# Designs tried in a protein design chat: VHH binders against Asparagine synthetase domain-containing protein YML096W. Part 11

Target 1, 314 residues: Asparagine synthetase domain-containing protein YML096W, of Saccharomyces cerevisiae (q04489r210to523)
Amino acid sequence: YEVTSEIDLNFTSLSEVSKNLYAVLRDSVKKRVESIHPRHIENSPIAVLFSGGIDCSVIVALICEVLQENDYKCGKPVIELLNVSFENPRTGLFPSDTPDRKLSINSAKTLQNLYPNVDIKLVEVDVPYDEYLKWKPFVINLMYPKQTEMDLSIAIAFFFASRGRGFLTSLNGERTPYQRHGIVLFSGLGADELYGGYHKFANKPPHELVEELTRQINNIYDRNLNRDDKVIAHNGVEVRYPFLDEYVIKLSTAEIPINFKVNKLILRKVASQYLKLDGISSEPKRAIQFGAKSAKMTKDGNKHGTDLLKENRN
Short names: E, the ipSAE of ESMFold2; O, the ipSAE of OpenDDE; V2, 0.75 times the mean of E and O plus 0.25 times the DockQ between their complexes.

## First folded at step 1 (VHH)

Design q14 (framework vhh_6qgx_2; at its last look DockQ between E and O 0.12; V2 from the best seeds 0.00; counts 0 for: pae E 18.9 > 2, placed apart)
Fold by ESMFold2, look of step 5:
Structure q14 (fold): chain B 314 residues (1-314), chain A 123 residues (1-123)
Amino acid sequence: as target 1 above (314 residues)
Amino acid sequence: QVQLVESGGGLVQAGGSLRLSCAASGFTFSSYDMAWFRRAPGKEREFVAAISTSGGSTFYTDSVKGRFTISRDHAKNTVSLQMNSLRPEDTAVYYCAARPYSEYLFTEAYDYWGQGTRVTVSA
């Protein structure tokens, strides 16, 4: 793939491009929902790797739109939002106090209000420090040949998310243990690479952005997916990536002007105009491994490195 | 075994130029972002310049913009820092650093470091 260098200085095509992106992305999600035998959708087959950010929230909204096309005999269809948070071993801070969890709660409530006929469950996957230590050697073996502290931090977070053991939390804070039922996990992977979501792209010249996004989308299968698929498959789930649909990639690389790919402008336009998600946080997606709490936890795994002790900085 | 070996440091008069080089071994060079950091006497280590895995994106601290140029050579597995118009305040030990490409960024997350090469700029 090659990312277009076209620039639309006056933003004259923004509405048309966002309409086309919405259509092709909706079709991508629909195909990936329909490949789950439609008569079994009511058996809660769908989960989403959920951070509360715009990428995964768009996916949830599109799944809900697809599910509303069908009548259900047994009740509301169910979507499980899997949100991982780690205990801070140095302070004892509970996972529920992290900024990423609070963002996820707010985003889940927005989605629940928008789609009252879908049972949207936020599954809070809390990882105590002793549980992290217990499974760390196993995940290291699964992610071979990857062996850096960064690879481990990513893989261990996805392992616990895909395992899906967590809690449903009521409005009053009361918790019920919950095991995911979803066998198909949807992931927002690809959105940052297609629409310029990484903070290091902020205020870059267009030619630098074109080169970088082209490199990232062409390398995504070798660098990211092989590691994540091995870890997730161990927990008996299939992962699907709506942003990596061939038609989504072709439109996104060839037909969206490069200046719409700064801080995911085009995706935020789709979210606000077609999905009513303007109440979702506009903050850049925080990497799960670089939250201050989870980064400190991975340092305590007896690996040297100052990157594991430092707070996340832009 | 991963190694980063810096060279090209030395003594130079203000206004002069130096070119630092860093030879990398023990890892897949094309999969790593490369950077230069420096530590002036009595100061914390500070970021100087970085170059992306492809070489298409470069980043500089404000005090060196327009004077320093970072580059990389994939055939030789080297990263270089061309330093022009040197000033006494550029006096420091300069370190080569490497981090694997990751979609999850932390600007200080460099896994591998060299031992440093000394640059002294005299008035």
Scores: ipSAE 0.000, ipTM 0.113, lowest interface PAE 18.9, mean pLDDT 76
Fold by ESMFold2-Fast, scan of step 1:
Structure q14 (fold): chain B 314 residues (1-314), chain A 123 residues (1-123)
Amino acid sequence: as target 1 above (314 residues)
Amino acid sequence: QVQLVESGGGLVQAGGSLRLSCAASGFTFSSYDMAWFRRAPGKEREFVAAISTSGGSTFYTDSVKGRFTISRDHAKNTVSLQMNSLRPEDTAVYYCAARPYSEYLFTEAYDYWGQGTRVTVSA
């Protein structure tokens, strides 16, 4: 896949391209919802890996639009937003203190207000440090042959999110235990690579930005899908990747000018103009492993994410 | 047995129009992405247009944007390519192609191909 190098600051063109992106993203979500076996969607929620950021919030909004067209359940359809947060004894941070948890609470409220005909549940998945230590060897074994600590951090966050054991918190602060029921899990993977969500894209010359985005897109399969799919599948869930849809990728790489991808401008435009997610579109991107604090939960904390896992060599 | 059969090709003057059709059988049509490719004399096959399983998303190569329109009919198991404002460089054998929907396959590779229908655009 090659990324277009066209530069265009015309806001009329931005609106037209945003309309096309909204249409192909919606179709991407629709066919993924519709590919779920009827037996599984009937009486079963849809789960979403949720950090509260723009990528996953756009997916949630599109799922809501699709579900409102196709009522597969008696009563309100249910979406489970799985928000994972780790206890970090080294820094004294508790799950409630993580940036992702705070952002997720606010974003979930926005989505609940926009889609009152969908039962949107924010499932707060709190991971105690002893639970992390218990499951770490198992996750390392599942992700073999990947051996970097960054790979482990992402995989273990996905593992606990896919287990879906958490809490629902009421307006008065009361917390009730909750278990995920959805067997299909939607992920916002691919959005950063397609739409330039990382800070370092903001100041790159057009040719360097094209090269960086092309590199990241071509590396998605090996970098993220192989290990994460194995870990998530172990917990009896099937993952859906709307941003990795062939038509979304083709439109995003061939037809969206590079300047519309800086600071996720095109996604923020889709979110504000078509999905009314204005309050969410201003929040900065955070990778699941950093927002959940999983990357820093070791006795040897502060290791580089690419350091090899020493125990796995023995 | 997956089978794709193209029709609608022929000879037309520059500026004219043709509508190609592809009849699909042997698979669940609504679960497949469909596309049109072409091969001009002495050249390799090149992508022309694609349509998603639902019919809600389409993609075109730059040289045909605004002139060609791809569509699909689930009731008839057909994919159509409406070609307007034809040019001599559109002369080629046009092929219908299909691939099964997959969560993991986001490439341009297509598994099933028709025999092709010839389009000749005279100057």
Scores: ipSAE 0.000, ipTM 0.369, lowest interface PAE 10.8, mean pLDDT 75
Fold by OpenDDE, look of step 5:
Structure q14 (fold): chain B 314 residues (1-314), chain A 123 residues (1-123)
Amino acid sequence: as target 1 above (314 residues)
Amino acid sequence: QVQLVESGGGLVQAGGSLRLSCAASGFTFSSYDMAWFRRAPGKEREFVAAISTSGGSTFYTDSVKGRFTISRDHAKNTVSLQMNSLRPEDTAVYYCAARPYSEYLFTEAYDYWGQGTRVTVSA
């Protein structure tokens, strides 16, 4: 894929481009939802990896739209939002204190209010430190041949999130244990790569941004999917990536001006104009390892993300 | 100490071929994306090609697509640039560069740079 170097300085095409992007995203989500068989409300087949950011919120909204178009005879369809947070002894943070947890709660409320006909459940996946240590060797084996600390921090977050073992919090604050039922897991992966979601991109000149985004989207399989798919698949769920739809990528790379791909401007436009997601935080999304605080879990040493894991693979 | 040492540059006629090599040491090679840059006389340094940590993905600037091929050897900690169908416009000092693997935190800046190797393409 080639990212266009076109610049629309006056944003004259923003409305039309956002419309087109909405259309292809909608279709991407629609075909991925409709391909799920059987669509039994009771079995709630749909889960979403949910950080509370704009990417996953857009996906949830689009899923809700698709579900609302379907005639459900047996009650409200269920969507499970899977939010993972780690107890991190280094930082002293509890799972409830992580940035992603807080964001996810707010965004979930927004979505729940927008779509009252859908049973949206925020599953709070809390990972105690002892649990982290217990499963760490196993995850290291699963993510092979990836071997960096960064890989581990990401993989282990996806592992626990996709496992879907957590809690539901009631309106009164009561928490009850909950196990994910969804067998199809939606991910917002690709949005940052397509629409410049990384903070570091915000100050880049257009030509550099073009090069970087082109590189990112073309490397996404090597960097992300190979690792993430293996880890997630272990938990018996199929992961789907609406932003990585062929038509979405093609349109996003070739037809969206590069200046619309700063801090996900174009995606935010879609979200506000077509999905009423104005209430979703405009703050840049944290990578999962930082949002969930799965990075640098041990007190020992100045580990870098690029460091190789020292643990023996069994 | 981190070192990137380029080799393989020289004088070649238009239409000819060169193979550049960069030997890396002092860092975990497999955890770094590798790239080639070039600086032509009177011009700014520009991106030429990059290869992912695994070697599974490559990226090229438009002007060299179809002519240049970047590759890496993990066993030898080397990255190479095969340059075919060279043009006078390809005349530059070519630099090897390395940046740490980052999935979500892209530092645009390559952390490590070689000293460069000169490539001259005559008309």
Scores: ipSAE 0.006, ipTM 0.242, lowest interface PAE 12.5, mean pLDDT 86
ESMFold2 (binder alone), look of step 5: mean pLDDT 87; pTM 0.886

Design q15 (framework vhh_6qgx_2)
Fold by ESMFold2-Fast, scan of step 1:
Structure q15 (fold): chain B 314 residues (1-314), chain A 123 residues (1-123)
Amino acid sequence: as target 1 above (314 residues)
Amino acid sequence: QVQLVESGGGLVQAGGSLRLSCAASGRTFSDYAMAWFRRAPGKEREFVAAIRWSGGSTFYTDSVKGRFTISRDHAKNTVSLQMNSLRPEDTAVYYCAADFQGYTLTSYEYDYWGQGTRVTVSA
């Protein structure tokens, strides 16, 4: 793919481009929801990898719109929001203290209020440090041939999220154990690469931003999908990637002016204008391993994300 | 609208001192670790110092330990870096950064960044 260098400084195309993006994203989600057990009984749970940020919240809202097109005889359809959070001894963070957990609680409430005809469950997946250490060697083996500390921190976050062992917290604060039932997971992967969500994009001039986003989207299959599919599929689930739909990628690369990708402006416009998610867009997107704080869990904190994993390193 | 604004940079002779300040606005940073990074001409950004959100614990890269001191004023929403015994290799643009309830040694993980202040140390 080749990202357009077109600039629209007066924002004259913003409304039309936002409407077109909404339509193509909704169709992408609809195709993936409708491919789930087309001959099975109604009200099968759908799981979503959920940080509370705008990428996954847009996906949840679109799933809700699609599900509301159907009449469910056995009650409300169920969506399981899988929010992973790690105990981090280096920082003193408990799972309840992570940025993703705090944002996820507020975003889930917003979505539950907007879609009362869908049973939206926030599944709080807490990962104690000893569980991280226990499963780390196993995840390293699953993610082969990926070998960096960065790959491990992302893979381990997806591993625990997709296991789906967590808690539901009631209005009075009581926490009840919960296990994921949905066998299909939706992921927001691709939004950062299409709409400019990483910190490293913030101060790039337009020409460099075009080159960087082009590089990121063209490498996503080899870099991210192979690793993530292996780790998640091991837990008996199948992943759906609405942002990586061919029509979504083509529209996003060819028809969205580059300046509409500063701080994900175009995606925030879709969320605000078409999905009433105004409040969710006020916080910046965070990659799952950073928001869940799965990176750099040892007390020394001196590992770099690009460092290669080493045998017998304890 | 969240902003980090650095000040206090300038030209100084080797062995001299400078104090950098970072003013934060737009939100309360009580739950944020604050850090300083630097980028020398032609090089990548590197970690210099950090102060935790919880207890004021401080962390330094080896090359500045004993020479630089990071400090924080919660009431003024500011973080400072006192730089003593400056060396020509300390010449860089210095950046203030904030990370929610943590700190890292890699610059890409921080939530908010200032635009930088230049420090030049002559031999």
Scores: ipSAE 0.000, ipTM 0.113, lowest interface PAE 19.5, mean pLDDT 75

Design q16 (framework vhh_6qgx_2)
Fold by ESMFold2-Fast, scan of step 1:
Structure q16 (fold): chain B 314 residues (1-314), chain A 129 residues (1-129)
Amino acid sequence: as target 1 above (314 residues)
Amino acid sequence: QVQLVESGGGLVQAGGSLRLSCAASGFTFSSYAMAWFRRAPGKEREFVAAISWSGGSTFYTDSVKGRFTISRDHAKNTVSLQMNSLRPEDTAVYYCAAGGDIYYTDSFERPGTLSYDYWGQGTRVTVSA
């Protein structure tokens, strides 16, 4: 795929292109929901890897729209939002205290309010650091031959999401253990590569942004999809990637002007205008600042090497 | 509490060598990426070198590549910076940093982006002409 370098300064065009993206993305979600056996949709929840961000929230909203087209005899269909949060010794934060957990709680409430005919469950998957260390060698073996720090970070999140052990928190703060029941997991992967969400891209001029997004999307299967499938499949879960649909990629690369991808503008427009996700579609100032700091500090590190775990190769 | 304690700084003549060491405590050392940064008086912190949590990958800023070597010893909880062919421009306070990315986020940062949140107090290196 080749990402277009076209620039369009007419924001009426933004609205029209957003409508086209909404339609193609909804079709992508619909095809993946419909590929689940009808008995499973009615009797088993759909799981979503959920951070509370715009990418996964758009997918949840589209799943809800698709599910609402069906007349269920068994009551409300269930969506399990799997929010994986790690005890992170570098920040000193417990899983319950992370910005991602707080964002996930707020985004889940927004989605629950918008879709009262869907039973949306926020499953809080807390990963203590010693639990991460216990399973790390196992996950490394599952993800072979991918052995980078980036690959491990993503793979371990998918592993704990697919394992699916977490908690539901009630309004009074009571936490009840919960186990994932959904056998199909939806992921927002691909959105950052298609719509410029990775913070390293935020400060790039259009020419460099075109080159970088072109490289990222053409490498995504080898670098991301193959690794994630191995880790997820071990727990008997099937993964779905709506953003990596052929038609979504084709439209997103060929037909969306490059300036509509700055800070995921096109995706935020879809969220606000077509999915009523106004509160989620807003850019958090802290998120941009945090991402920019991380990218600047480690940019050269990310260019030069991989964390090779030769002792753990299978 | 996390502590990073640097040592090995000092005065050296141009063309000479120094080995900096950083002793880490209060966290699981083998799970963190480690880095060296430096700060000249009145300037912002500059990246020098980094080593992955496994030790399998190393990264260097262009100005020190081929002259400096970063290494780590998991048994001793130390990271080291071997500095060869030192130049007056290498004069700075050198800081040890620890960080990692086991954090999965959609919009805040991509998984695998290294962040350095724990810092030592620094060790001074002076290179005379």
Scores: ipSAE 0.000, ipTM 0.163, lowest interface PAE 15.1, mean pLDDT 74

Design s01 (framework vhh_surovatamig_d1)
Fold by ESMFold2-Fast, scan of step 1:
Structure s01 (fold): chain B 314 residues (1-314), chain A 126 residues (1-126)
Amino acid sequence: as target 1 above (314 residues)
Amino acid sequence: EVQLVESGGGLVQPGGSLRLSCAASGFTFSSYWMSWVRQAPGKGLEWVATIKQDGSEKDYVDSVKGRFTISRDNAKKSLYLQMNSLRAEDTAVYYCARDYYDSSGEYLPWDAFDYRGQGTLVTVSS
C-alpha cells in the first residue's frame, strides 16, 4: 500500500471524503457482523475491545446501526465493551484511576444514549497485580518470538481484555461480576496506521508523515496483528478488524489527503457528522498499554520499553 | 459563511520584502490558531508558519526562520506574514488557513486545517 501525499484545504472536500469513508466503513462492519451465525447474534453478544476512544466508538456505533436492521426474538441485541485496567503498585494507581477507564465510562454513556434499542454493556476488566504476575509467564510464551518489555505490556493488556472477566457498574455505583459471552470480538486495529493517531505524527512534515504511515500500514501484520491474534485467539474468540478491510485500506491510503489524517481529522469528521459522536470525536487516542497502565507496572519497573525481558536476555 | 481573503502578493526582486494580509469573517477569529501555507508551481502544499490564538506562540518552517514573521490582530480579525530577504524558492501561492480546533481544545497547530482562502501569488524574480 502507498499513502497519498496530496493535500486539500477545502472544507467541502473534507465533508465529501468523510461521507465516502463512512459508507466504506459501514460496509466493512456489516460484512463482519453478517458473517456471524444468526443463532449467535440472537443468543450471544458481540464483543468490542474498548478504550472509549474514537476508533472503537466508531466501530460500536456502526455495529449498532447494522444490528438495528434485524428483528430479534430474544429481546435487544447485546454489545459487550471490554475495557481493561491494571493495578500498578509502582505508582499506586488502581484500575479505576486509568485514563482509559474514565474515558470508557463517558463514551459508553454517550453510545447507550444514542442507541437505546441495543443493550450496550461496559465490562470493566480489572487486573489485580497478583493476577498479572500469575499470567505473565504464560503470555510471554504466547507472544513468542516477541520478547521486549513493551511487547509484553501490550500483549498482556489484550490477553486480559479478550478474556473478558470483569464487572458491570450500575448508576448508583454498585458493581456486579460479569463474564464475556460474545465469541466474536471487534478491534479498532489499523485506525492509528491509516489515520495518524499516534502522538509522534504531530510534529512531522507532510512528506515524513506519508513515509511513516506507509511504513506502519504495510508492516501491521508482522508488527501488531501476528502477536495480537495469538493472544486473543487463545481466549476462544474470533477477532474482526473492520479498519483492515481491503476497500477501507484502499480508500484510506489512495483517496484521503494527508492533511485530513492529522489528529485523526477525517475519522473525527465521520464520527461527528454521520454517527453523532461529537463528545467522543475530540478525545485523543492512547496505545492500550499506556491507557490501561500495563506498561512498567512491576514495583522495580524503571526499565525502558525496548529492554529485553529478563527471562530472554541470553 | 466562513471566509478568509488574502492580499499583498506580487512580483518582487530577490532580497526584497513583501507583507501578506488575510481578512477573516464568519467565525470567532480570536479562538483559532492560524497558519500560512504555500504551494510552489508544480509542487505540493507546504506549511510555512503558525500562530497561537493570543499571539504568544509562533512556529516556522526551517527555510523561512529569521526571514518571515507571522502576526495577528484579533480586534481587526486579520492575519499577517511579513516576508524579508525573499529568495526565488519562496515563489508560490500563499494561503491563509484556519487550524482545526477540537471541542476539547486539543489540536496540532501546523498540520491540520479545516478552511483556507483563495490564495495570493508571490513571485520572486529579477
Scores: ipSAE 0.000, ipTM 0.150, lowest interface PAE 16.4, mean pLDDT 75

Design s02 (framework vhh_surovatamig_d1)
Fold by ESMFold2-Fast, scan of step 1:
Structure s02 (fold): chain B 314 residues (1-314), chain A 126 residues (1-126)
Amino acid sequence: as target 1 above (314 residues)
Amino acid sequence: EVQLVESGGGLVQPGGSLRLSCAASGFTFSSYWMSWVRQAPGKGLEWVATIKQDGSEKDYVDSVKGRFTISRDNAKKSLYLQMNSLRAEDTAVYYCAREGTYYDFDSGEYYSFDYRGQGTLVTVSS
């Protein structure tokens, strides 16, 4: 794939491009939801790897839109949001106290309020450190030949998510054990590579940004899919990747101006304009930027659309 | 395969200077942004400085800005951190790190690097 170097300084064009992306992304989700037999969906929920961020939240919203087009006889369709959190052995911090868990709780509530005709369950998958140590060797062997530290860290998160053993927290704070029932799992993989989700992209001039995004997209299959598919499939789960749809990739690389990809501007526009995810679309993806490392605006006489977006990072 | 080996740490008096080095092997060093990160006793990992592939762009955490200088030598596959006007709060294990995304199970945090070395200890005390 070849990422376009075109620059668009017109916010009207941003709105037109976001409309096109919404349509293509929704079609991508629809194809993958409709490949699951409707009778099966009524008895087996759809699962989603969920961090509370914009990538997976957009997918959840689109799944809800697609599900609402079907006539279900058994009441509300169910979506299981699988949020994995690990015990911090150094500080003794419990999984329930992590910033990632807090973000996922807030985003899940937003989605539940927007889609009352869908039963959206936040499944809190807590991983004690001794459980991590127990399964680490198994996951390393299962993901061969991908054996880097980063590959292992992501693979083991997918492993525990696909096991699907967690908790539901009620309005009064009571936690009840829950087991995943969905055998089809949706993932937001690909969004960071397509729409410039990493902090380092905010500091690059357009030409260098084009080179970097092109490199990352062409490497995604080598870096991510082989490990994730093996680990998830081991627990009898089939994974879906809406952002890796050929038409989504083609539109995103060839037809979206490079300046709309800084801090995921184009994806945040789709989220706010078409999916009413205003609160979620304004929060940057949680990535540790060790202290005060700050994003810089792209210079060379150009301004990127982040000037139009409000960031509310904790 | 991928290896990052730090050196140059030691004991230094407040106001003193140290130069840290990192030798990289097992990957195309010139294709990656590189960083220095540190961990003080009882604290989590803290990003210190980052340098672009060709050295044309550099960023620093505010607390070290004007005192530390990051540099690289792509021919020697080496990363450096010149530390001047050292303070007691700079005491930490310093790690050389390669760009990427890493989930640290010990801290439960995502970091903007995928590999780091074993570290070199810097102690600033009287």
Scores: ipSAE 0.000, ipTM 0.201, lowest interface PAE 14.2, mean pLDDT 74

Design s03 (framework vhh_surovatamig_d1)
Fold by ESMFold2-Fast, scan of step 1:
Structure s03 (fold): chain B 314 residues (1-314), chain A 123 residues (1-123)
Amino acid sequence: as target 1 above (314 residues)
Amino acid sequence: EVQLVESGGGLVQPGGSLRLSCAASGFTFSDYWMSWVRQAPGKGLEWVATISQDGSETDYVDSVKGRFTISRDNAKKSLYLQMNSLRAEDTAVYYCARDLPYSEWYEGTFDYRGQGTLVTVSS
């Protein structure tokens, strides 16, 4: 794919482009939801990797819109929002204190209020430090040949999120154990690469931004998808990537002016204008390993993300 | 236009203290993680400390843990570094830097840095 260098400084096309993006994203989600047998949707939840941020919240809202087109005999369809959070002894933080957990609680409430005909469950996946230590060697083996501290922190967050063992918290604060039942898991992967979610893009000249986004989208399988598929598939779920739909990628690379991709402007516009996610559309991007606190778990947590793992065989 | 302006550097004796300040403008300060980075003479840039948007999370390079404290005042759009028990090896130009939490494959660089403030620890 080749990212367009077109610029629209007057924002004349913003409304039309936002409408077109909403349409192709909704169609992408619809195709992936409809691939799940209607009986299974009614009787089996759909799971979503959930940080409370804009990428995953857009996906949840679109799933809700698609589910509302159907008549369900067994009550409300269920969506499981899998929010992972780690106990971090270095910082003294409990899972309840992480940025992603706090944001996810608020974003889930917003989505629950917008879609009362869908049973949206926030599954709080808490990872105690001893559980992290127990599974760390196993995840290192799963993610091979990826061997960096950065890869581990991301892989282990996906591993525990997709395992889906957590808690539901009621309005009065009571916590009930819950296990993921959804066999299809939706991920927001691809949004950063398509719409400029990484902070390093904020002030690049247009030609450098075009080059960088082109590089990222063309390398997404080797950098992200190959690792994530190995880790998530181990827990018996089939992952879906609505942002990586052929038509979404084609529109996003060919038809969206490059200046609409600074800080995900175009995606935030879709979220606020078409999905009523006004409060969520203002939240900044956080990578899963930092929001969930799976990065820098020990007292020597100052290791650079590209540093090789101490347990690396090579 | 994003601007970061550092102040508070100077000459200090070993064991002394300094407080660095950084005034931010041109962006919504409360939306960003902020860091202090330094460059000693003849060396590369070294990350020193980082602080989350609301100040609830901080992290430090091992050589300054227990001696330096990073803090922020979002209402004043200011970042601070309290440096105690200063050592000769802390001599460097200190930069205020704007950053966000690392993306999945991002190598960790700072979008913007100020012009820096010189800290010299010498008798």
Scores: ipSAE 0.000, ipTM 0.148, lowest interface PAE 14.3, mean pLDDT 76

